# VHH binders against AFG2-interacting ribosome maturation factor (airim), part 23

Target 1, 202 residues: AFG2-interacting ribosome maturation factor (airim), of Danio rerio (Zebrafish) (Brachydanio rerio) (q8jhh5)
Amino acid sequence: MPGSALLSLQQELRRGFEALKAAKDTFDGGHAECQELVSSLGNLAPQLKALKQVQISETPLSGFPCLQQRLHYKLSLAVDALLAKLAEKMAALQKVWDAFAQQVFTVVQLYEKNTDALDISVCVSRSAVCPSVSDMLEWLQDADRYYRLQLMQSRLLLQTLTPTDLTSMETAPNRWRSVRSARQEERIADALCQVSIFLETE
Key: E = the ipSAE of ESMFold2; O = the ipSAE of OpenDDE; V2 = 0.75 times the mean of E and O plus 0.25 times the DockQ between their complexes.

## First folded at step 15 (VHH; framework vhh_nb_b201)

Design q03 (from p02 with R27F T50V K103E D105E D109K; at its last look DockQ between E and O 0.01; V2 from the best seeds 0.00; counts 0 for: pae O 9.4 > 2, placed apart)
Fold by OpenDDE, look of step 15:
Structure q03 (fold): chain B 202 residues (1-202), chain A 126 residues (1-126)
Amino acid sequence: as target 1 above (202 residues)
Amino acid sequence: QVQLQESGGGLVQAGGSLRLSCAASGFTFKTYYMGWYRQAPGKEREFVAVISWSGSTYYADSVKGRFTISRDNAKNTVYLQMNSLKPEDTAVYYCAAGSIPEEYEELYKSGSYDYWGQGTQVTVSS
């Protein structure tokens, strides 16, 4: 019976790390894509500021009808388009995390359900080809927390971005870069490396 | 009343040359970007060339090296010298005037003009 429980748990752990690997790739790519979009917003902000500061009526362009309004409208549309794309990207990343988080939940639940059947010594035991159950659970939960936090911070940042707050737009690219933690990402990479043989020995 | 009147179109053999003119009236010509577009049968209208109020020029890749856009502010006229014409250049050519400032001049390549002419037919035979 204990052997059956362990095998089942290991199978779910494998699924968990496969999900983590996929999620990591998606989050890395998604963050990079959003960085480009946010950078574009950062570039539009100075243009909008400049447009607000200039009196076109006092320039050689005074003869152009409604030029100020036209340009403002065009830039505003560009901002809205970028914000819409960012929202779409965040929605996609949310789905990926939801799937991963659900898998982590499943693994943890399975472990908790079988706590009486699994000896502590078994759960902390490791081999050259298989990390301990305890370590693997910790790694998955740590990754879950990291991506949860990353999504939350990303969403909060994007909520501050409005066409009327140009300062927030200008600072957005730097703020976006700070959402990632090199330390946490390295830990995730190390975990994936540690389980690489385990994943191949199914 | 704003008016853009194209002229100079016609039939020419491949390898030949044509010079299009566009006479403008009803607005301050010297402060506008002037552009040329063309539309072939069954195709979308496409950018050909644009000249700024300061004399800067931009060309579509398909006509670069063969076409030259210029302007005469004293005559309120923009020109398109077309050399080494090809059958693929067959289209109705349209003159356009734009009031977008230099900072946004890329919009002229996407067709953001305030006024358009009626067009002149250019036919290049093989």
Scores: ipSAE 0.011, ipTM 0.209, lowest interface PAE 9.4, mean pLDDT 90
Fold by ESMFold2, look of step 15:
Structure q03 (fold): chain B 202 residues (1-202), chain A 126 residues (1-126)
Amino acid sequence: as target 1 above (202 residues)
Amino acid sequence: QVQLQESGGGLVQAGGSLRLSCAASGFTFKTYYMGWYRQAPGKEREFVAVISWSGSTYYADSVKGRFTISRDNAKNTVYLQMNSLKPEDTAVYYCAAGSIPEEYEELYKSGSYDYWGQGTQVTVSS
């Protein structure tokens, strides 16, 4: 029945947008935390470069070759620790996106199963307090695509960060900042604003 | 639980080359330094080389310039390319894995490594 199918779809749409709201909060915070870690990594790169350029024979430290090795190790260990924390953050973001993507899949499958019970005029109907079913489905799918691409781009960037390429580490803070699209972030915020009344009901 | 399996040992003539492999399984999200130790008959086990998961390498002075450690994180495998082999390189070679040591000197201590392979014999003759 059309009424039952629409109520079921609306219920799943609410779950989808609640998951989007949670995912957005987690991604905003996770990106900021990763930015701090990547900035710390960028600060270590010049220190490693400077250490490699030191000529011990012309300094008061002559006769202490193990000091340079110990300093290099401590800096390399700091790099490894930051990369490990970034990997942990990426795994946490992946988990949140997996949950959101599953909700989007569920809503789309429910809509597709009930296409004959839901005609086009019902699906494109909108009001001042409830966007159309078509718009809401589109917004969920767009957000899913955006977060998928953001995660993929983030992983590719982090895979380039190694202690043997200090230039990549030095430039990483700027490249990390570019992983997010201001336009796409605005579109998600706008969608959440437009569904706010829908989420506050039933 | 990490399990380590070495391969590639054998008999080789002095001046020759040999490549050891160590396949690791049971990895968790924990980061490991992976390396090689060796033990000649009647002698204490000694450090050979270690590599961090991000690629920093460290070598014993006796093998520096002749041995190269590398890792393939996609295959969970660490390699030891051994060139210009000498009779004093004859030993059982052990693959080891451990958590990131706090100090540089701990890289050289066998106690810093939590997991060990069963070893592979390398014999350098003539």
Scores: ipSAE 0.278, ipTM 0.646, lowest interface PAE 3.1, mean pLDDT 83
ESMFold2 (binder alone), look of step 15: mean pLDDT 83; pTM 0.853

Design q04 (from p02 with R27F T31R S54G; at its last look DockQ between E and O 0.60; V2 from the best seeds 0.00; counts 0 for: pae O 6.1 > 2)
Fold by ESMFold2, look of step 15:
Structure q04 (fold): chain B 202 residues (1-202), chain A 126 residues (1-126)
Amino acid sequence: as target 1 above (202 residues)
Amino acid sequence: QVQLQESGGGLVQAGGSLRLSCAASGFTFKRYYMGWYRQAPGKEREFVATISWGGSTYYADSVKGRFTISRDNAKNTVYLQMNSLKPEDTAVYYCAAGSIPEKYDELYDSGSYDYWGQGTQVTVSS
């Protein structure tokens, strides 16, 4: 009953790649939105540094310490708001990855349960319109691993951001840009392109 | 719902110290800035100190250098260390908390505290 097992596996592979396409769309947009927030955070760091320097350098003779103290506090509230918004965005990305990861787990489990009914020559067969089962499984697992690592790196970066460490805030925009791998993004795009006809066929 | 409970008030001699605590409960996923206000009989409630979620502080001039606000975010507790107390510090001390707005540019409209404790009496004798 190898034809039935292969058809079931192909159905789950389609669901997996549809989930991958949705995940890629959401991660591309979500990363860009977070980049804007992290850049705003990085712009606040020089302002907080300049304000602190003025308080130290410019007010030995009474001056207007109440105004500068209030402004410093208002800037710190802005940092808190940006961090809260970033946490919200990260939670949204986590949900999308959770859904994709579940699809990858499901198709891998289905393949493993049916290895006896699927011989190696069928699984590695490729056609002009359909990549091999082995290639498609590899691509889904690679994408899952990549997004998992990207989320982990993003969360670690955000954990270092605090108004107490202005250097971490100032460097965050560059560090955020480096969370994504151009090579891995290209591999995912190539996989989705190679699967495009398979996704349109039933 | 957010609930604030102050403790640590009492009677103390001038020049002495007290530490007030304010335990907060009922928080969901929001970050709060927290602070202390005080009110003497027949007077308006006045600002004492505030602390942001990230630990930045701001003090009224009348208490700066003598009072220190701090927080333990794991316990949702804010503290007010009150040193070099004067009879003029006698008042009911209120803990307050305000929510941080969801939108970035709404922060300049923030300044009200949404939640208040019931207060704790501090009396400084001379």
Scores: ipSAE 0.126, ipTM 0.592, lowest interface PAE 5.3, mean pLDDT 81
Fold by OpenDDE, look of step 15:
Structure q04 (fold): chain B 202 residues (1-202), chain A 126 residues (1-126)
Amino acid sequence: as target 1 above (202 residues)
Amino acid sequence: QVQLQESGGGLVQAGGSLRLSCAASGFTFKRYYMGWYRQAPGKEREFVATISWGGSTYYADSVKGRFTISRDNAKNTVYLQMNSLKPEDTAVYYCAAGSIPEKYDELYDSGSYDYWGQGTQVTVSS
């Protein structure tokens, strides 16, 4: 009976870490892609500022009708397009997190349902090939919290970005970079490394 | 099938107001910038206003301060609020849609409108 519960829990833990591995790759890639988009926004901001300060009518380009307004519109369109793309990417990342979070929830729920059947000694026991149930649960929950927070902070940051707030746009690349925690990511990487043998056993 | 249907045109006295609507169908409205053009008798079609996906607007100098372009993505509709109308505003007003490319670099190219409405007549009497 207890053995069956443990095996079931281990199977769900495996699924959890497989999901974590996939989520990590997606978040890493997605964040990098968004970094490029946000960087592009950062580059557009000074262009918009410069355009507001220049009188094209007083330049050799004065022969082009409505050039000032046309350029402003084009830059604004570019900003909007980038924001739209960022929104799409964030939506995709949200789905990835949702799936991972659901798996973590399933694992935790299964553990809670079997607390009577699982001795504490069993839950904290570990081997060379298998981390403890306690540690694995903690790792998954920590990762869940991290990505949840990262996603939330990312969305909050993007919500501050508008074509009318050029200062926010200029600072966005640095703010975006700061959403990631090297410490937390290292912890996740370590967890994945520690469960690597466990994942390969079945 | 792509369709742009203008409405709201009519006869109005100088100084009056009109609100034009353009209902769009057959394409992903939120991925398009929308515009209004007008053509007076014996004249070429001229730009009036455009609005981007995010709500950025541009107006012709002749209508700036008097006209307001807006959009409702939930209704797939673009609007043109026309205030302080003048006889010289008399024209057929056309709704137009231009695609926002997937790659933002393409936005720097001379954009063209992909779709056009049939137009609505606006007549401003002196």
Scores: ipSAE 0.020, ipTM 0.291, lowest interface PAE 6.1, mean pLDDT 87
ESMFold2 (binder alone), look of step 15: mean pLDDT 82; pTM 0.835

Design q05 (from p02 with G35A T50V I100L D105Q; at its last look DockQ between E and O 0.78; V2 from the best seeds 0.00; counts 0 for: pae E 7.0 > 2)
Fold by OpenDDE, look of step 15:
Structure q05 (fold): chain B 202 residues (1-202), chain A 126 residues (1-126)
Amino acid sequence: as target 1 above (202 residues)
Amino acid sequence: QVQLQESGGGLVQAGGSLRLSCAASGRTFKTYYMAWYRQAPGKEREFVAVISWSGSTYYADSVKGRFTISRDNAKNTVYLQMNSLKPEDTAVYYCAAGSLPEKYQELYDSGSYDYWGQGTQVTVSS
């Protein structure tokens, strides 16, 4: 009976780490894509500033009707388009996290249901081919927390981005870069490395 | 379909202020350009102001410096702060929603907006 519980838990843990691996790849790629979009927004901010400072009516371009407004509109459209793309990407990343988080929840729930059947010694035991249940649970939960926080911070950052706050737009690329934690990313990578044999055994 | 409902209209003395609100139904509010139009008795409906999804604003010349359009996407609401009101501002004010136009000039075209409110009366007395 205890053996059956452990096997079931290990199967769900495998699913959890497979989900983590997939989520990590998606988050890494998504963050990089968003970095490019945010960088583009950052580049639009100086243009918008410049346009606000120039009086086109006093330039040789004064003969073009509504040029100031047209240019402003064009830049505005560009900003809107970028923000829309960012929103779409965030939504996609949210779905990925939701799926991963659900899997983590399932694993934790299964563990909690079987605490009577699983001896502590079994949960902390590890082998050359299989990390301990305790460690694996911790790794999944840590990853879950990290990506949750990353998504939250990303969304908060994006909410600050408007054409009315050009300073926020200009600083956005650096702020976006800072949303990632090299330390946490390394921890996730290490966890995945440690479970690599475990994932391949079944 | 998106339903729009205006509020905040009323009687005000010249030089006074009013704040109009337009509440939108639906899930796609944040994707729309939101505009205010007005129609005075015996006159055609005219553009007042528009705000983009990201917050860029455009105004009719007649209201520049006096009116401010804003939006709260969390509340699905667009606002029109009207200051220094004049008798000539007396009209029924309408809220409108539309998708992103391709051309700048289309922002000022009532035909570019897909959804309209019922309007709210603003009366400015001399």
Scores: ipSAE 0.177, ipTM 0.608, lowest interface PAE 1.4, mean pLDDT 90
Fold by ESMFold2, look of step 15:
Structure q05 (fold): chain B 202 residues (1-202), chain A 126 residues (1-126)
Amino acid sequence: as target 1 above (202 residues)
Amino acid sequence: QVQLQESGGGLVQAGGSLRLSCAASGRTFKTYYMAWYRQAPGKEREFVAVISWSGSTYYADSVKGRFTISRDNAKNTVYLQMNSLKPEDTAVYYCAAGSLPEKYQELYDSGSYDYWGQGTQVTVSS
């Protein structure tokens, strides 16, 4: 009977780490794509500043005011398109994290439901090929917390991006780069490495 | 795909202010250009203001300095703050939404807007 509870928990842990592996792959690619989009926004901001600064009869084109309006509109379209793509990418990352977070919730719930059937010494026991249940639960919860905070920080940053605050657009590439934590990314990679044999043994 | 609902119209004395709201139910609201148009009795529907997804605004000459268009993408809502109202501002005000037009002049073209609200009456008395 205790073996059944442990088997069920191990199966949920495997599903949790498979979800983490998929989430990490998606976040790595998604963040890189967003970095490119944010860098493009950073390049457009100086052009909008220059256009706003020099609008009245300062160039040989002063007889063509509709050309100036057309250029301003064209730059605004580019900003809109980049912001729309960023929003779509962020929504996709949110959905991937939501799926992972649900798996973490499921495995933690299963553990808590079966605490009376699981010996604490078994939960902290580890072998050469299998990390302890305690370690694996901790790693999943830590990764869940990290991605939640990363998404929150990304949303806060994106909320500052507007044509009325061109400084925020210029500084966004550096701020976007800072959302990820190299230390936390290494912790997640290390956890996936340490569970690799556990995942293979099914 | 998207539905627009205006509110905030009413009767106000000249010199007064009103704030119109347009609630959008579309999930793609944040990528639409949103506009306000108005139509007085016996006149053609005319452009008032437009705001892009990113917040760029454009106004008809007759309302510049008195009207302000804004949007809250988190609430899927567009606003028109109307100050220093005049009797000639009396009209039914319509909210409109369209995809990103490629040409600047299309912002002023009512045919560029795919979705329209039912309108809200604004009456400015002398």
Scores: ipSAE 0.037, ipTM 0.456, lowest interface PAE 7.0, mean pLDDT 82
ESMFold2 (binder alone), look of step 15: mean pLDDT 82; pTM 0.848

Design q06 (from p02 with G35A T50V D105W; at its last look DockQ between E and O 0.30; V2 from the best seeds 0.00; counts 0 for: pae O 11.5 > 2)
Fold by ESMFold2, look of step 15:
Structure q06 (fold): chain B 202 residues (1-202), chain A 126 residues (1-126)
Amino acid sequence: as target 1 above (202 residues)
Amino acid sequence: QVQLQESGGGLVQAGGSLRLSCAASGRTFKTYYMAWYRQAPGKEREFVAVISWSGSTYYADSVKGRFTISRDNAKNTVYLQMNSLKPEDTAVYYCAAGSIPEKYWELYDSGSYDYWGQGTQVTVSS
């Protein structure tokens, strides 16, 4: 009956928004951590540029590399370590999005299975303390699409970071800030605010 | 657990070219230094080339200017382009992966590499 189908859907919507809240917390923290790492890369780029202008050596002397080779290796090691840490952070964000995307799929699937049992007037009804089912579904799907695009753009940006393109490393901190959309972040925060009572009632 | 699989070996005439590939699977190889080693019959395994995660390259003197190592981090694959091949380049070529070495000369030490492929035969006829 309609009441049972609606209750099940509301339960899945709550799980979906709890997953969105967790995803948002992790993405906010993860993006900030990556910003620090990308800024460190930007600081290393001028040092690498200076070294590449001064010394080109192809033959170490009897296994005792000169100071320029040792410094170049140490800077390259620092770049490799920072890029490895960024890759670890991106993998962690991917796992969080995978979990959220699965929950969005689950709630949309449940809605589609029960469309005939749910009257459209019920799905668009709003109250002072609870947004409509239609609004909540839209907000979850919008957030899913945004995080998918954010992850894709982040990965594309990080793929450009190489010591053979020092300009890309120098500009990376500003480009990293631009991966997030202030408008879309505000929409997600607003949606979580509007469902706050719905999440707390149980 | 990282698994390495070489391909692209074969028979070529002296002066010819060949490109070897090494596909990595398991955990991401993006954080590893990737190297090529070779072993001729009756000889010990010797260093050929290595590439860092970020793309810095280092070569053995015997192949410098003729061989080029490269990597495609999106495909988890490392390549060795071998030009101007000589009969003394005949060997089984092995792909290896290891964590970031602390010292520059550790790049040349086979003990610095944790994972090894099965090898691919390269034969250069005179």
Scores: ipSAE 0.116, ipTM 0.514, lowest interface PAE 4.6, mean pLDDT 82
Fold by OpenDDE, look of step 15:
Structure q06 (fold): chain B 202 residues (1-202), chain A 126 residues (1-126)
Amino acid sequence: as target 1 above (202 residues)
Amino acid sequence: QVQLQESGGGLVQAGGSLRLSCAASGRTFKTYYMAWYRQAPGKEREFVAVISWSGSTYYADSVKGRFTISRDNAKNTVYLQMNSLKPEDTAVYYCAAGSIPEKYWELYDSGSYDYWGQGTQVTVSS
């Protein structure tokens, strides 16, 4: 019975780490894509500022009707388009996290249900080919927390971005970079490395 | 495809106010920029106002300071509050929706909008 419980738990852990691998790739890629979009926003902010400071009516371009308004409109639309794309990306990342989080939840629940059947010694036991159940659980939970926080911070950051707050837009690229934790990402990478053999073994 | 339905039009005296509504179908309302156009008898359809995805608003000079465009994404509805109405505001008012493409639109260009309502009549009497 204890053996069966352990095998079941290991199977779910495998699924958890497979989900983590997939989530990590998606988050890495998604964050990079969003970085480009946010950078584009950052570049539009100075243009909008400049446009506000220029009186086109006093320039040789005064003969073009509503040019300033048209330019402002165009830039604003560009901002809106970028924000919409960012929102879409965030929604996609949310779904990825939801799926991963659900898997982590499943693993944790399975562990909790089998605490009577699983000896502590078994849970902390490790081999050259398999990390301990305890460590693997911790790694998955840590990753879950990290991506949850990252997603939340990312969303909060994006919520501050409006065409009327050009300073926020201008600083957004740096703020976006700061949402990532190199330390946490390295930990996740290390965990994945540690379970690599485990994932390859049936 | 998005369907748009205008409402709130009617007869009003000069100096009066009306509020137009445009209900949009679909679940992607928040991704659209929404505009109001109007067409008076014997005249071409003209731009009135637009509200962007982020809530930025732009107005024709003829209605600036008198009209206010707003949107409620939860209700998939765009509004046009019209104050200080003038006889020259008499027209059929149309709601329009557009998705922001890769290419940017010309301001006041009706061709930039993908979906149109059937219109609602606004008549301002002197």
Scores: ipSAE 0.006, ipTM 0.207, lowest interface PAE 11.5, mean pLDDT 87
ESMFold2 (binder alone), look of step 15: mean pLDDT 83; pTM 0.851

## First folded at step 18 (VHH; framework vhh_nb_b201)

Design u01 (from q01 with K103S D105E; at its last fold request DockQ between E and O 0.67; V2 from the best seeds 0.00; counts 0 for: pae E 2.4 > 2)
Fold by OpenDDE, fold request of step 19:
Structure u01 (fold): chain B 202 residues (1-202), chain A 126 residues (1-126)
Amino acid sequence: as target 1 above (202 residues)
Amino acid sequence: QVQLQESGGGLVQAGGSLRLSCAASGFTFKTYWMGWYRQAPGKEREFVAVISWSGSTYYADSVKGRFTISRDNAKNTVYLQMNSLKPEDTAVYYCAAGSIPESYEELYDSGSYDYWGQGTQVTVSS
């Protein structure tokens, strides 16, 4: 009976880490894509500033009617398009991590349900091929907390981006880059490394 | 079902202020440019203002400096703050939503908007 509980928990843990691995890859890719989009936004900011400062009517381009307005409109469309794409990507990432969070929740619930059947010594025991249940639970929960925060911070950052605040747009690429924690992500990578053998064992 | 519902219209004295609201439903509000048009008796419907998804704004020359368009995407609502109202501003004001093409001139074309409200009456007395 206790053995069956442990086996079930290990199976759910495997699913959790598989989900983490997949979600992490998706996040990394998505974040990189967002970085490019944000960079594009950053590049539009100086253009909008320049356009705001220039008097087209006083340039050799004065012969083009409504050029100022047309250029502004084009840039506005570009801003909207980029922000829309960013929003879409963030929404997609949120779904992925919501699913992961649900898996983590499932694992935790299963553990809590079987606390009477699982000896503490068993839960803290580890081998060369399998980390302890305790450590694995902690790793999954830590990952969940980190990426939940990452997504929130990313979303908040994106909400500051508007053509009415060109300084925010201009600084967005650096701010976006700074959202991530190398230390936390390294810890997650280490956890995945430590469970690698466990994941390959049935 | 797509709905645009204007509110906030009424009678106001010249020099006064009104704030119009347009509540949108039945479509993805955040992906649309939102505009205001107006139609005075015996006149053609004319452009008043438009706001992009991200907040870029454009105004008719006749209302520049007096009117301000804004939006709240969380509430699916677009607003038109009208200050220093004139008798010439008397009209039915319509809210409009559209995925406006890349032509600047299209901003001022009512045909560029996909959805329209029923309108709200604004009357400015002299």
Scores: ipSAE 0.628, ipTM 0.843, lowest interface PAE 0.7, mean pLDDT 93
Fold by ESMFold2, fold request of step 19:
Structure u01 (fold): chain B 202 residues (1-202), chain A 126 residues (1-126)
Amino acid sequence: as target 1 above (202 residues)
Amino acid sequence: QVQLQESGGGLVQAGGSLRLSCAASGFTFKTYWMGWYRQAPGKEREFVAVISWSGSTYYADSVKGRFTISRDNAKNTVYLQMNSLKPEDTAVYYCAAGSIPESYEELYDSGSYDYWGQGTQVTVSS
């Protein structure tokens, strides 16, 4: 029956948007935390560069070579600790996207399998309190695409971070800021606002 | 269950070269340090070389300029290229991995690594 198919689809749309809310909160917080970690890496780059430029032969102090190696070692520990934390944050973001992507897949699959039971006028109908099925499906798919691309771009950026390429560390804070799209994130927030009443009804 | 497996040891003439490798398995942490230590008969185990996950290298003075440590993080493998070998380099070479000493000085104490291999014999004849 058409009513059964529509109820099932509406229920999966609610689950999809609940997953979207969780994904948005996690990506916003996760990227902000990564920004702080990447900024710390950027601050270490000048210190590593300055340490490498010190000419040991120009310093007659008997303890300077040991001090230089001790300091370089401490900086290398800090770099690897920050990279480890970034890897953990990326793994957490992957898990949240996997859950959201699965919900989007489920909703789209359900819609496609029930096209005979779902008339186009039902799919495009809307009210002040309930966006159309067509709009909600589009919003979920657009958000899924955005997070997939953001995750991929973030992983690509992190692959360039190494203490043997100090330019990659120095430029990383600005490059990390540039991964996010304010326009796409505003669209996601707008979709969540427009669907808020739908999420409260059963 | 973390395991380290060394390979590449053997008998070589003075002045020759040898390349050791150490494959790590069972790691759940992807940013670990790896290194090489050696122990001659009747001697204490001594630091040879270490490499950070991101590629920073540190060498004992006795091998600097002759040995090169490198790693392949995709394969969880560390390598030690040993050139200009001397009879004094004769030892069992051990691979080490995991959490690394908090200070540079502790590298020479060999005390802080979580995991060690079984060792591979390197013998340099005169």
Scores: ipSAE 0.394, ipTM 0.741, lowest interface PAE 2.4, mean pLDDT 83
ESMFold2, look of step 18: ipSAE 0.337; ipTM 0.678
ESMFold2 (binder alone), look of step 18: mean pLDDT 84; pTM 0.853
OpenDDE, look of step 18: ipSAE 0.464; ipTM 0.776
ESMFold2, fold request of step 19: ipSAE 0.334, 0.323; ipTM 0.702, 0.690
ESMFold2 (binder alone), fold request of step 19: mean pLDDT 83, 83, 83; pTM 0.842, 0.845, 0.845
OpenDDE, fold request of step 19: ipSAE 0.503, 0.557; ipTM 0.795, 0.817

